# VH-VL binders against NAD kinase (nadK): the designs that were tried, part 139

Target 1, 268 residues: NAD kinase (nadK), of Syntrophomonas wolfei subsp. wolfei (q0aze0)
Amino acid sequence: MKIILVNNRFKENTEKKAQEIAGQLSALNVEVIIDNGLDEPYAGTVDFIMVLGGDGTMLRAARRYGQRAIPVLGVNMGTVGFLSNIEINELAEYLPLILREEYSLEARMMLEVAVFQQQSLLTRVFCLNELLLRSNSPRMLSFALEISGQKLEPYRGDGLIVSTTTGSTAYSLSAGGPIADPQLDAFIVTPVASHIINKRPLVVSPEREISLHLLEEREAIIGIDGQIKMDFGAENRVLIKRAPHPLLMVNLKAKPFFTSIDRSLQRQ
Below, E stands for the ipSAE of ESMFold2; O stands for the ipSAE of OpenDDE; V2 stands for 0.75 times the mean of E and O plus 0.25 times the DockQ between their complexes.

## First folded at step 9 (VH-VL)

Design R8 (from H5 with light chain R102K; framework fv_patritumab; at its last look DockQ between E and O 0.85; V2 from the best seeds 0.00; counts 0 for: pae E 2.1 > 2)
Fold by ESMFold2-Fast, scan of step 9:
Structure R8 (fold): chain C 268 residues (1-268), chain A 121 residues (1-121), chain B 113 residues (1-113)
Amino acid sequence: as target 1 above (268 residues)
Amino acid sequence: QVQLQQWGAGLLKPSETLSLTCAVYGGSFSGYYWSWIRQPPGKGLEWIGEIYHEGSTNYNPSLKSRVTISVETSKNQFSLKLSSVTAADTAVYYCAREGFLHWSPYGMDVWGRGTLVTVSS
Amino acid sequence: DIEMTQSPDSLAVSLGERATINCRSSQSVLYSSFNKNYLAWYQQNPGQPPKLLIYWASTRESGVPDRFSGSGSGTDFTLTISSLQAEDVAVYYCQQYYTTPKTFGQGTKVEIK
């Protein structure tokens, strides 16, 4: 058995804990590869991915490894989050189940995001939460949105979010989007500070293809899960589709989504 | 190891349609742009066009009116048709994969052996 | 279209000596968001397809000897062979993949003196 252990080396105690866990797994004849975010993703085959940290570390792991159809377990390191399943102090209890492959998997849709320069592919990335198109200056954007070849009336405003259902509680929520059951597959298209009356969030079939391009030259940025930022100009087009594989999240214990989000929203 | 095998008729008369096929073995067809490149005798390389596994195409504007690239995903194959050929289309034709790594393309990393196409009357 | 121009058209170099080939693009091929130049170098031996040597202007393809190196950014690029060997006699091409159509330089023929 080979496991990738994903951590953030710049968080206090996370690297020490990762080394400790790697030692424990090695003593059980498990090969461990540590991914602290500094190097390229591990290119070899692995059986399991264990993510030590908060939601940000899980988002990075999903981007790097989510398309390999390998089980991914989020282990919380003391911060409140939505993407972890167990706490670090519970790992010893659940480790035998992990090694015997006795767990269920929950599929979470991902986005495939492709950015083009004059029809040539510049980049293709995958993400778990969302793509954000936003202005990087005081001037609002004017941009075109197409859904499966259907051209909508132009948008004017600060930007647009295209989100998965998992991402419905991230940037899309802050911009006025709905909270979605992450077990549903759908795109949520949420405008950011639209100047055009009655531009509402849209809930769109995950089988549709979404494209965006600027109608005027402006300083704009495409953001991916709040972690990758790319310049976006009038020569660029972005294409968003459902990714070929969902993220396979390991479920070792029940974590009810609705009571968790309700509790989070009621905090003051 | 990914390997490209290409085939098609090598001798054509002016006005005929060139038809070449490229088959992908030993690796994934999905997730890549697949290209056709040609090289006239004693000259350099000219990019003809590309196709993504789901069928989206880009063509060299100088050839766009005569070129069609298509994909047969069930067979891991893609094909080139070039209509209304002339002596200027005499060249070795290559199929190739555009490599993709760490979210970025990185050039043509796998090439077919080439097919010599001669257009003569 | 982005035009690629190489210099020189041909180069004769003694075994063990340095060979240098230049490539210029008519527009920048730097994708600044990832700090990557979408520029590749290929080696072509007679009767064979081109072989990828270097991508992103300076990254060596797997299996390519370390005597091959690439440098440059934006519009000006260089391929260097630090110590020419007999097997390096070939035609070398630069290529941009920043825009369509994807374009190649005219080629540089490297021969032994």
Scores: ipSAE 0.740, ipTM 0.885, lowest interface PAE 1.3, mean pLDDT 91
Fold by OpenDDE, look of step 11:
Structure R8 (fold): chain C 268 residues (1-268), chain A 121 residues (1-121), chain B 113 residues (1-113)
Amino acid sequence: as target 1 above (268 residues)
Amino acid sequence: QVQLQQWGAGLLKPSETLSLTCAVYGGSFSGYYWSWIRQPPGKGLEWIGEIYHEGSTNYNPSLKSRVTISVETSKNQFSLKLSSVTAADTAVYYCAREGFLHWSPYGMDVWGRGTLVTVSS
Amino acid sequence: DIEMTQSPDSLAVSLGERATINCRSSQSVLYSSFNKNYLAWYQQNPGQPPKLLIYWASTRESGVPDRFSGSGSGTDFTLTISSLQAEDVAVYYCQQYYTTPKTFGQGTKVEIK
């Protein structure tokens, strides 16, 4: 068995723990690779990914490895979040199950985000939570939203969020989006401070495509999962689709989403 | 190792339609842009167009009215059609893959061997 | 369209000497957000397809000898062969893939003096 341990290089506690766990796994004849984000993603085949940290670390892991259809386990290191399955102090208890591959998987839809410069692809990334388009100035943006070729009325506001159902409890929620069942595949399109006060979030089929472009010569920003930032101008276009592969999240411990959501939200 | 094999008619008469096919071996067809490039004898390279594995296309405006690029995903193949050919379309035609690093294109990293197409009356 | 212009059209260099090829784009091919230039260099031998040498203006493709290097940013780029070898006799092309249509320079023929 070969396992990747994903941690945050900026958090020493996660690095230390990753090394400890790596030692333990090695003693059990498990090959271990530690990914702290400094280097390129490991290109070889692996059987399991263990994410040590919070939601942010999981989001990074998802972007780096989500397309490879590898089971991903979130191990919480004492943070509040929605993406971890077990606590670090529980790892020893569940380690035998991991090694025996005795766990269930939950498929989480990811976004495929393509950014273009005059029809040429600049980048194509996968992300677990959301894409954010926002103004880079105190002024409102004017931008066009198309859904499967259907042109909506121009949006005016601070920005727009296109989120997965997983991301519904992230920034989309703060912007007034609905909480979505993570077992549901859908896009959530949430306006950010729209000029139209009653502009409502849209729940969109994962079979559709979402396109965004600016209607004015203004500077905007594209944000991915709150971690990647890109400049976005009038010559750019973004296309959002369902990723071809979901993230396979490991369920070792039952965590009822709706019964725990209030607790998690109250802590934020 | 990814390899591209291409084939098609090498001799055409004016006004006919050029038709070439490129097949991908040893790698994934999905997730890449696939391009056609041509090179007239003794001249430089001209980008004709590209197609994503899902079927979205971009064409050179200079050829857009005559060019059609298509994919057959089940066969890991993509094709080029160029209508109303003239002597000016005589060239070696290449298929190529645009590779990706860090989620961004970085160049055409795999090429076919090329097909000479001669347009002559 | 972004026009790519190479200079010189032909270059004769002695074995072991440095060869320098310049490429200019009519518009910037730098994506500032990634700090990457969408510029590639290709080598083409007679009767062969082009071979990718350099991408993102300055990164060598796998298997490319260290004597090849790319530099530049924005609109001005340079391919350098630090010590010309016999096998380096070829035509070299720069290419931008920042916008469509993707465009190539006219090529530079490198010969041994």
Scores: ipSAE 0.871, ipTM 0.942, lowest interface PAE 0.5, mean pLDDT 94
Fold by ESMFold2, look of step 11:
Structure R8 (fold): chain C 268 residues (1-268), chain A 121 residues (1-121), chain B 113 residues (1-113)
Amino acid sequence: as target 1 above (268 residues)
Amino acid sequence: QVQLQQWGAGLLKPSETLSLTCAVYGGSFSGYYWSWIRQPPGKGLEWIGEIYHEGSTNYNPSLKSRVTISVETSKNQFSLKLSSVTAADTAVYYCAREGFLHWSPYGMDVWGRGTLVTVSS
Amino acid sequence: DIEMTQSPDSLAVSLGERATINCRSSQSVLYSSFNKNYLAWYQQNPGQPPKLLIYWASTRESGVPDRFSGSGSGTDFTLTISSLQAEDVAVYYCQQYYTTPKTFGQGTKVEIK
């Protein structure tokens, strides 16, 4: 059995704990690959991914490994988030089940984001929460949104969020988007400080193709999960689709989504 | 281990349509751009165009009025048609895969052996 | 279109000596957000298809000998063969894939002196 152990190199407690867990697994003849964010993603075949940390570390793991259809377990080491399943102090309890592969999986839709220079592909990235288009200057953006070739009236404002249902509780929520059941597949399109009356959030079929481009020359940024930033100009376009594979999140411990919403919002 | 096999007519008369096919073996067809490139005798390489596995295309503007690239995903194949050929279209024609790694393209990492297409005078 | 210009057109180098090929693009091929130059180098032996040597300007493709290296950024790029071997006699092409149409340099023929 081979496992990738993902941690954040900038948090000393996660690095030390990752080494400890790797040692324990190695003693059980489990091959462990540590991904602390310094190197390129591990390219070989693995059976399981364990993420040590909060939602941010899970987002990075999802971008790196989410399209490989490998079970991913979130292990919380501090602040409670939306993407962890168990706490670090519970790992010993659940480790036998992990090694015997006795767990269920929850599929979470991801976005496929392709950025073009005119017609040429610059990059294709995947994200779990959202794409953010925003102004990178004091000036507003004027931009076009197309959904499956259907051109909407132009947008004017600070930007736009295209999120998954998992991302509905992240930046989309702060911008006025709805909370969505993360087990649904949908796009949530949320304007950011729109100056156009009646530009409301849209919930869109996951089978649609969403494209964005600027209508005026402006400094803009595309953000991915709040962690990847790309310059975006008048010569660029972005195309957003449902990713080919969902993130397969391991479920060892029941965590009811709906009963926890108000408690999570109280902490904001 | 990805390999490209290409075939098609090698000798044409002016005004005919060039037609070539490329088949992909030993790897994934999905997730890649697939390209056609040509090389006239004694000359350099010219990109003709590309197709993504789901069918979207980009063509060299100098050729786009005459070029059609298509895909048969169920067979892991893509094809080139170039209409109204002249002697200037005489070249070795290559199919190739555009490599993709770590969210970025990285050039053409797998090439077919090439097909010499001669257009008579 | 981004025009790619190679120099020299041909190059004769003694075995074991350094060969240097230059490539200039008419516009930057740097994707600045990822700090990656969308430039590749290919080797073409007589009667063979091109073979990828270098991508992202300086990353060596798997199986390419260490004597091949690439450098440069933006618009100016160099392919270096540190110690020319007999098997390195070929035509070498640079190519940008930053924007369409994707374009190649005119080629540099490397020969043994």
Scores: ipSAE 0.596, ipTM 0.834, lowest interface PAE 2.1, mean pLDDT 90
ESMFold2 (binder alone), look of step 11: mean pLDDT 93; pTM 0.957

Design R9 (from H5 with heavy chain E98Q; framework fv_patritumab)
Fold by ESMFold2-Fast, scan of step 9:
Structure R9 (fold): chain C 268 residues (1-268), chain A 121 residues (1-121), chain B 113 residues (1-113)
Amino acid sequence: as target 1 above (268 residues)
Amino acid sequence: QVQLQQWGAGLLKPSETLSLTCAVYGGSFSGYYWSWIRQPPGKGLEWIGEIYHEGSTNYNPSLKSRVTISVETSKNQFSLKLSSVTAADTAVYYCARQGFLHWSPYGMDVWGRGTLVTVSS
Amino acid sequence: DIEMTQSPDSLAVSLGERATINCRSSQSVLYSSFNKNYLAWYQQNPGQPPKLLIYWASTRESGVPDRFSGSGSGTDFTLTISSLQAEDVAVYYCQQYYTTPRTFGQGTKVEIK
């Protein structure tokens, strides 16, 4: 058995904890590859991915490995989050189940984001939560949104979010989008501070293709999962599709989505 | 520090296919365009084409019918094939990386050593 | 295709003096939203691959001496070497990366008088 341990080298004692867990796994005849985010993703075949950290570390792991159809387990290191399944102090209890492959998998859709300059592909990235288009200046953006070739009336405002259902509780929620059951596959398209008051969030089929481009010369940014930042100008176009593979999230412990989000929304 | 190492046959006869490979060491292969550029002896630089790490290509229209660039991502390699060569294809061939900063391209920041390809009967 | 034209084809400059090379594009290479020109300058010494000197028309690549500077916008660009040193004897190329095909100028040979 070969496992990738994903950690965040900049978080409290995470590197030391990863080394401790790697030693424990090695003693059980498990080959361990440590990924702290600095190097290229491990190119070889692996059986399992264990993510040590909070939601941010899980989002990075999903972008690096989510398209490989390998089980990914989120192990929380102390921050409250939605993407972890077990806590670090529970890992020893669940290790035998992991090693015997006795767990269920939950598929979470991902976005495929392709950014073009003219007809040339500049980059392609995958993400678990959302793409954000936003202004990088005090000026309002004017931009075009197309859904499966259908051209909507131009948008004017601070930007737009295209989210997965997993991302419905992230930035899309803050911008006024709906809370979606993560068991559903759908795109959620949420405007950010639209000049047109009646621009509503849209919930659309995950089989649709969404494209965005600016209609005026403005400084804009494309943000991916709140972690990757890309310059976006009138010479650029972005195409958003459902990614070929969902992220396969490991369920060792029941995590009640609706009661968790309800408690989160009702706190002071 | 990223290094590009290139290799392939240096001597060809007219009508043969040129095949060159470039391997990437010491840095990420993913997220970049990888390019082939050639330079005939004593002449300037001519861009042949580029390939994104996942296989999407752009070719120089003057060479498009003869050029194929491919990737082998598991080996961090990309390759150039140029068919139906003539004496006009005699040149030093370079592989190079197009650099990105904040996902904006800025130029070819890493280059291979070059491979001299001579086409003669 | 965007055509890149350099002038002069060759330039002889005394040590310590200023060298100026011009580059013109047939179409604008300005990414206007961020005021970035997709224009690079390369230095090529005999028997070596080109080395990136300047990108976005005026940004100096890491490790490149500050005597090298780039200027210009849109279609007209200049590379300046403020105080020519012996190691600066090389051929210099401008290149646009605004669109495909990527195109180079024909080169300017810089030599010492």
Scores: ipSAE 0.034, ipTM 0.579, lowest interface PAE 7.2, mean pLDDT 88

## First folded at step 10 (VH-VL)

Design T2 (from N82 with heavy chain W102Y; framework fv_ixekizumab; at its last look DockQ between E and O 0.01; V2 from the best seeds 0.00; counts 0 for: pae O 9.9 > 2, placed apart)
Fold by OpenDDE, look of step 10:
Structure T2 (fold): chain C 268 residues (1-268), chain A 122 residues (1-122), chain B 112 residues (1-112)
Amino acid sequence: as target 1 above (268 residues)
Amino acid sequence: QVQLVQSGAEVKKPGSSVKVSCKASGGTFSSYAIHWVRQAPGQGLEWMGVIIPILGTADYNQRFKGRVTITADESTSTAYMELSSLRSEDTAVYYCARGHTYKTSHGYFDYWGQGTLVTVSS
Amino acid sequence: DIVMTQTPLSLSVTPGQPASISCRSSQSLLYSIGFNYLHWYLQKPGQSPQLLIYLGSNRASGVPDRFSGSGSGTDFTLKISRVEAEDVGVYYCMQALQTPLTFGQGTKLEIK
């Protein structure tokens, strides 16, 4: 068995724990690769990914490895979030199940985000939570939203979020989007400070494609999962689709989503 | 809560063998190591050996020169320590303890059994 | 084998006063980033040993903040800020860097 431990090099406690766990796994004849985000993603074949930290670390891991259809376990290290399955102090209890592959998997839809300049592809990224288009100035944006070729009325406001159902409890929620069942596959399109006061979020089929572009020369940015930032102008277009592969999240411990929402949100 | 329950006191003759059991409850047995530590009357603690049930591997203090055998049954969550060729100096309280590692070293013992008195006398 | 040496071997303390126990190892117990494989146990009269401090400075669950562990490498100290009657017993340090695991001689703490 070969495992990637994903931690955050900027969090000393996660690095220390990663080393400790790596030692334990090595003693069990498990090959371990530690990914603290410093280097490029490990390109070799692996059987399991263990994420040590919080939701941010999970989002990074998902972007780096999610397209590879590898089981990913979130291990919480004292943070509040929705993406961890067990606590760090529980890891020892569940380690035998991991090694024996006695766990269930939950498929979470990811986004495929493609950014173009004119007709040229600039970048393609898979992400677990959301794509954000927002103004880079105090001025509102005017932008076009197209869903499967259907052109909606122009949007005016600070920006727009296209989120997965997993991401519904992230920035989309703060912007007034609905909370979605993570077992449901859908796009959530949430306006950010729309000029139209009652502009409602859209729940869109995962079979559709979403396209965004600016209608005027303005400074904007694209954000991905709150961690990646890129400039976005009038010459750019973004195309959003369902990723070809879901993130395979390991379920070792049952976590009731709906009964935990209030508790989790109150702590944020 | 995790609990280690050991077998009862034993009285043995020199040259015989004794087998002490340690049953774990309240946690995942195979996720931890089981160590054995003894304490002669009025003396300090002496580490005897360890077993890692999930691996089925054991390590021993060489001071015992092969007289100690540690085994584990995952189906019953029970570890065993057998000491052969008993001597009077083997009279002691024997403890099992849970260790937090999959190595034979580096662990600390967060839970202990109640101890088993083994008396060796002619 | 790694030899563990505790000092003193016995200590009589007035309730409310501090206590300090030293543990020295024959070789460094520092292994990785901040990991000293030195642990402290307390054995109260008529009871099994119980974990006090693990990895040099971490208090075990349920252990009062009166207890603290410090040190690195070969020199370690267990401190009790205010000794109470319930603290009576024998304290042991243990190295777990390598097998065989070895204990100090024990320090008997009594109340004056």
Scores: ipSAE 0.008, ipTM 0.496, lowest interface PAE 9.9, mean pLDDT 91
Fold by ESMFold2, look of step 10:
Structure T2 (fold): chain C 268 residues (1-268), chain A 122 residues (1-122), chain B 112 residues (1-112)
Amino acid sequence: as target 1 above (268 residues)
Amino acid sequence: QVQLVQSGAEVKKPGSSVKVSCKASGGTFSSYAIHWVRQAPGQGLEWMGVIIPILGTADYNQRFKGRVTITADESTSTAYMELSSLRSEDTAVYYCARGHTYKTSHGYFDYWGQGTLVTVSS
Amino acid sequence: DIVMTQTPLSLSVTPGQPASISCRSSQSLLYSIGFNYLHWYLQKPGQSPQLLIYLGSNRASGVPDRFSGSGSGTDFTLKISRVEAEDVGVYYCMQALQTPLTFGQGTKLEIK
C-alpha cells in the first residue's frame, strides 16, 4: 500500500508530524511519499492521500491530485475548517479502518479552468473552491460573461467569482453569494463590488460552460482558490467547466455541514 | 440499518431479457460497491459483476460474454442487473449484495438482498 | 480466474463437537500490508448467504466466538469449536483479491 502525506512546508509543526506519521506507516510496511509543496506532484500510483493541515492544505492537495480519483482524507491540525474529517489526535484510532478500507467517500465537484492567450491555451488548472477575476488597479473592470454561448449584459465592478458549492462558504460568501449544500453540483457566479446593483449572484447548472473576457484594456488578475495568481488582460479569455473528476473525500467520522454553519449563526 | 430489497420473481422465455432491481435503504448508497451473485437450483454461488455508483464504473464476469449490464440510480438508491439473451441454464436465484468498500475487489458482502428467482422456460 | 477449492464438500457432525472446513486458492490471497482477501459466508436453508468471517480471521458483527478463521496465502480454515443446531447450512469461502470474485464449491454442514 502507498500513501501520499500532504503538508505545508511553511508550518514546521505539520512537517514534523508528517515525518512522525511516515515513520509509523513505514513500520507497518506502508510506502509513504511526503508532499510538502516544494517538489512537483508525485506522478506514480497511490492508494490514499492524507492531508495534514487546514483547508488551505486540502485546496493544494485537491489541485494537485483531485483528478486522479484517489481517496483524500483531511486531518485537522488545529484550525477548524470545512474540509477536514478527523483531528490529528484521532488518527491512531482511525488508522486501522483506513488500512482495512472501512470508510465511505463523498464526492465534491471541482472546476476546470483554462486560460487562453488569443486562441492558444496558456494554462489549465483545477480548483476546489473558486476562480476570482479581479481588477489589479484602482479602476473598475468592464468584462463579458458568457454561459454556454449566451452573452449576458456587460459587468462592471471589481470582478467576479465563479465557485463550486464547496467554495460557497469561501470568498463567494464574503462577496454576497449564497451558502450552498456541498452535495449539490453547481456553479455559483458572484459579482464583486458591482457598479450595477441588479447584477445578482447566479446559480448555474454544472453542465454549462462559463467564459470571461475583458471588454476594455485593463490590468486584471485571475485567482485560483485564493492561492494561485495569474495576470489577465484584454488578450486573454478564461473558460470554466465542471472538472472530469470530483474530489473523493474520505468520510470516517460524521461531520454535519448544516449544524456547523448553524452554530456560527447562533453565536451572533 | 442497511437493507437490500429486490424485485419479485420472474418467468421468462429463452432469448428474452430480465431486469432485476435492488433497492438499498438505511445507509449510504453511492460509495459502496453493489455486487450481483447468482445461484442455480441446488448449486453454488457465481459472481456476475459489480457497480460502484460514486465512480460510475461497472465490472463484469466475462463468462457472461457481454450479456449482463449493471446500472445504478442514485436518486432512488437502486441498482439494476439486466441479463439478455436468456437461456434455460440462466434459471437461478439472483442476489444483490453490498461490498464494504468502493472497490470492485477487496470487498466482503456484509448485506445481501432476499434473492430474485428468474425461471427461463418456454 | 482464481480457483477456490473447499474440503470437505459435506460434513455431518454431532451437536457439541467441533467442525473444520478447509479452503484453498490457486494463488496467494495475501496482499497489501498483510491482509488475506478471503471471506466466509453461511447460507442457512432457504436464506440468503450471510457473512461469517472477513479478511481470513475477523468475525463479522453478531457472529459467535465459536466460529474462527485462520490461514494465510493459499490455505485457509474455518473452525466451529462446538457445533449447534442453528449452524446447519452451506459454508462458502470467497476470494476478493481480484475480479472475477470466486467462491468455493460450498460445504454442506448437517447434524447427525
Scores: ipSAE 0.435, ipTM 0.778, lowest interface PAE 3.5, mean pLDDT 90
ESMFold2 (binder alone), look of step 10: mean pLDDT 92; pTM 0.953

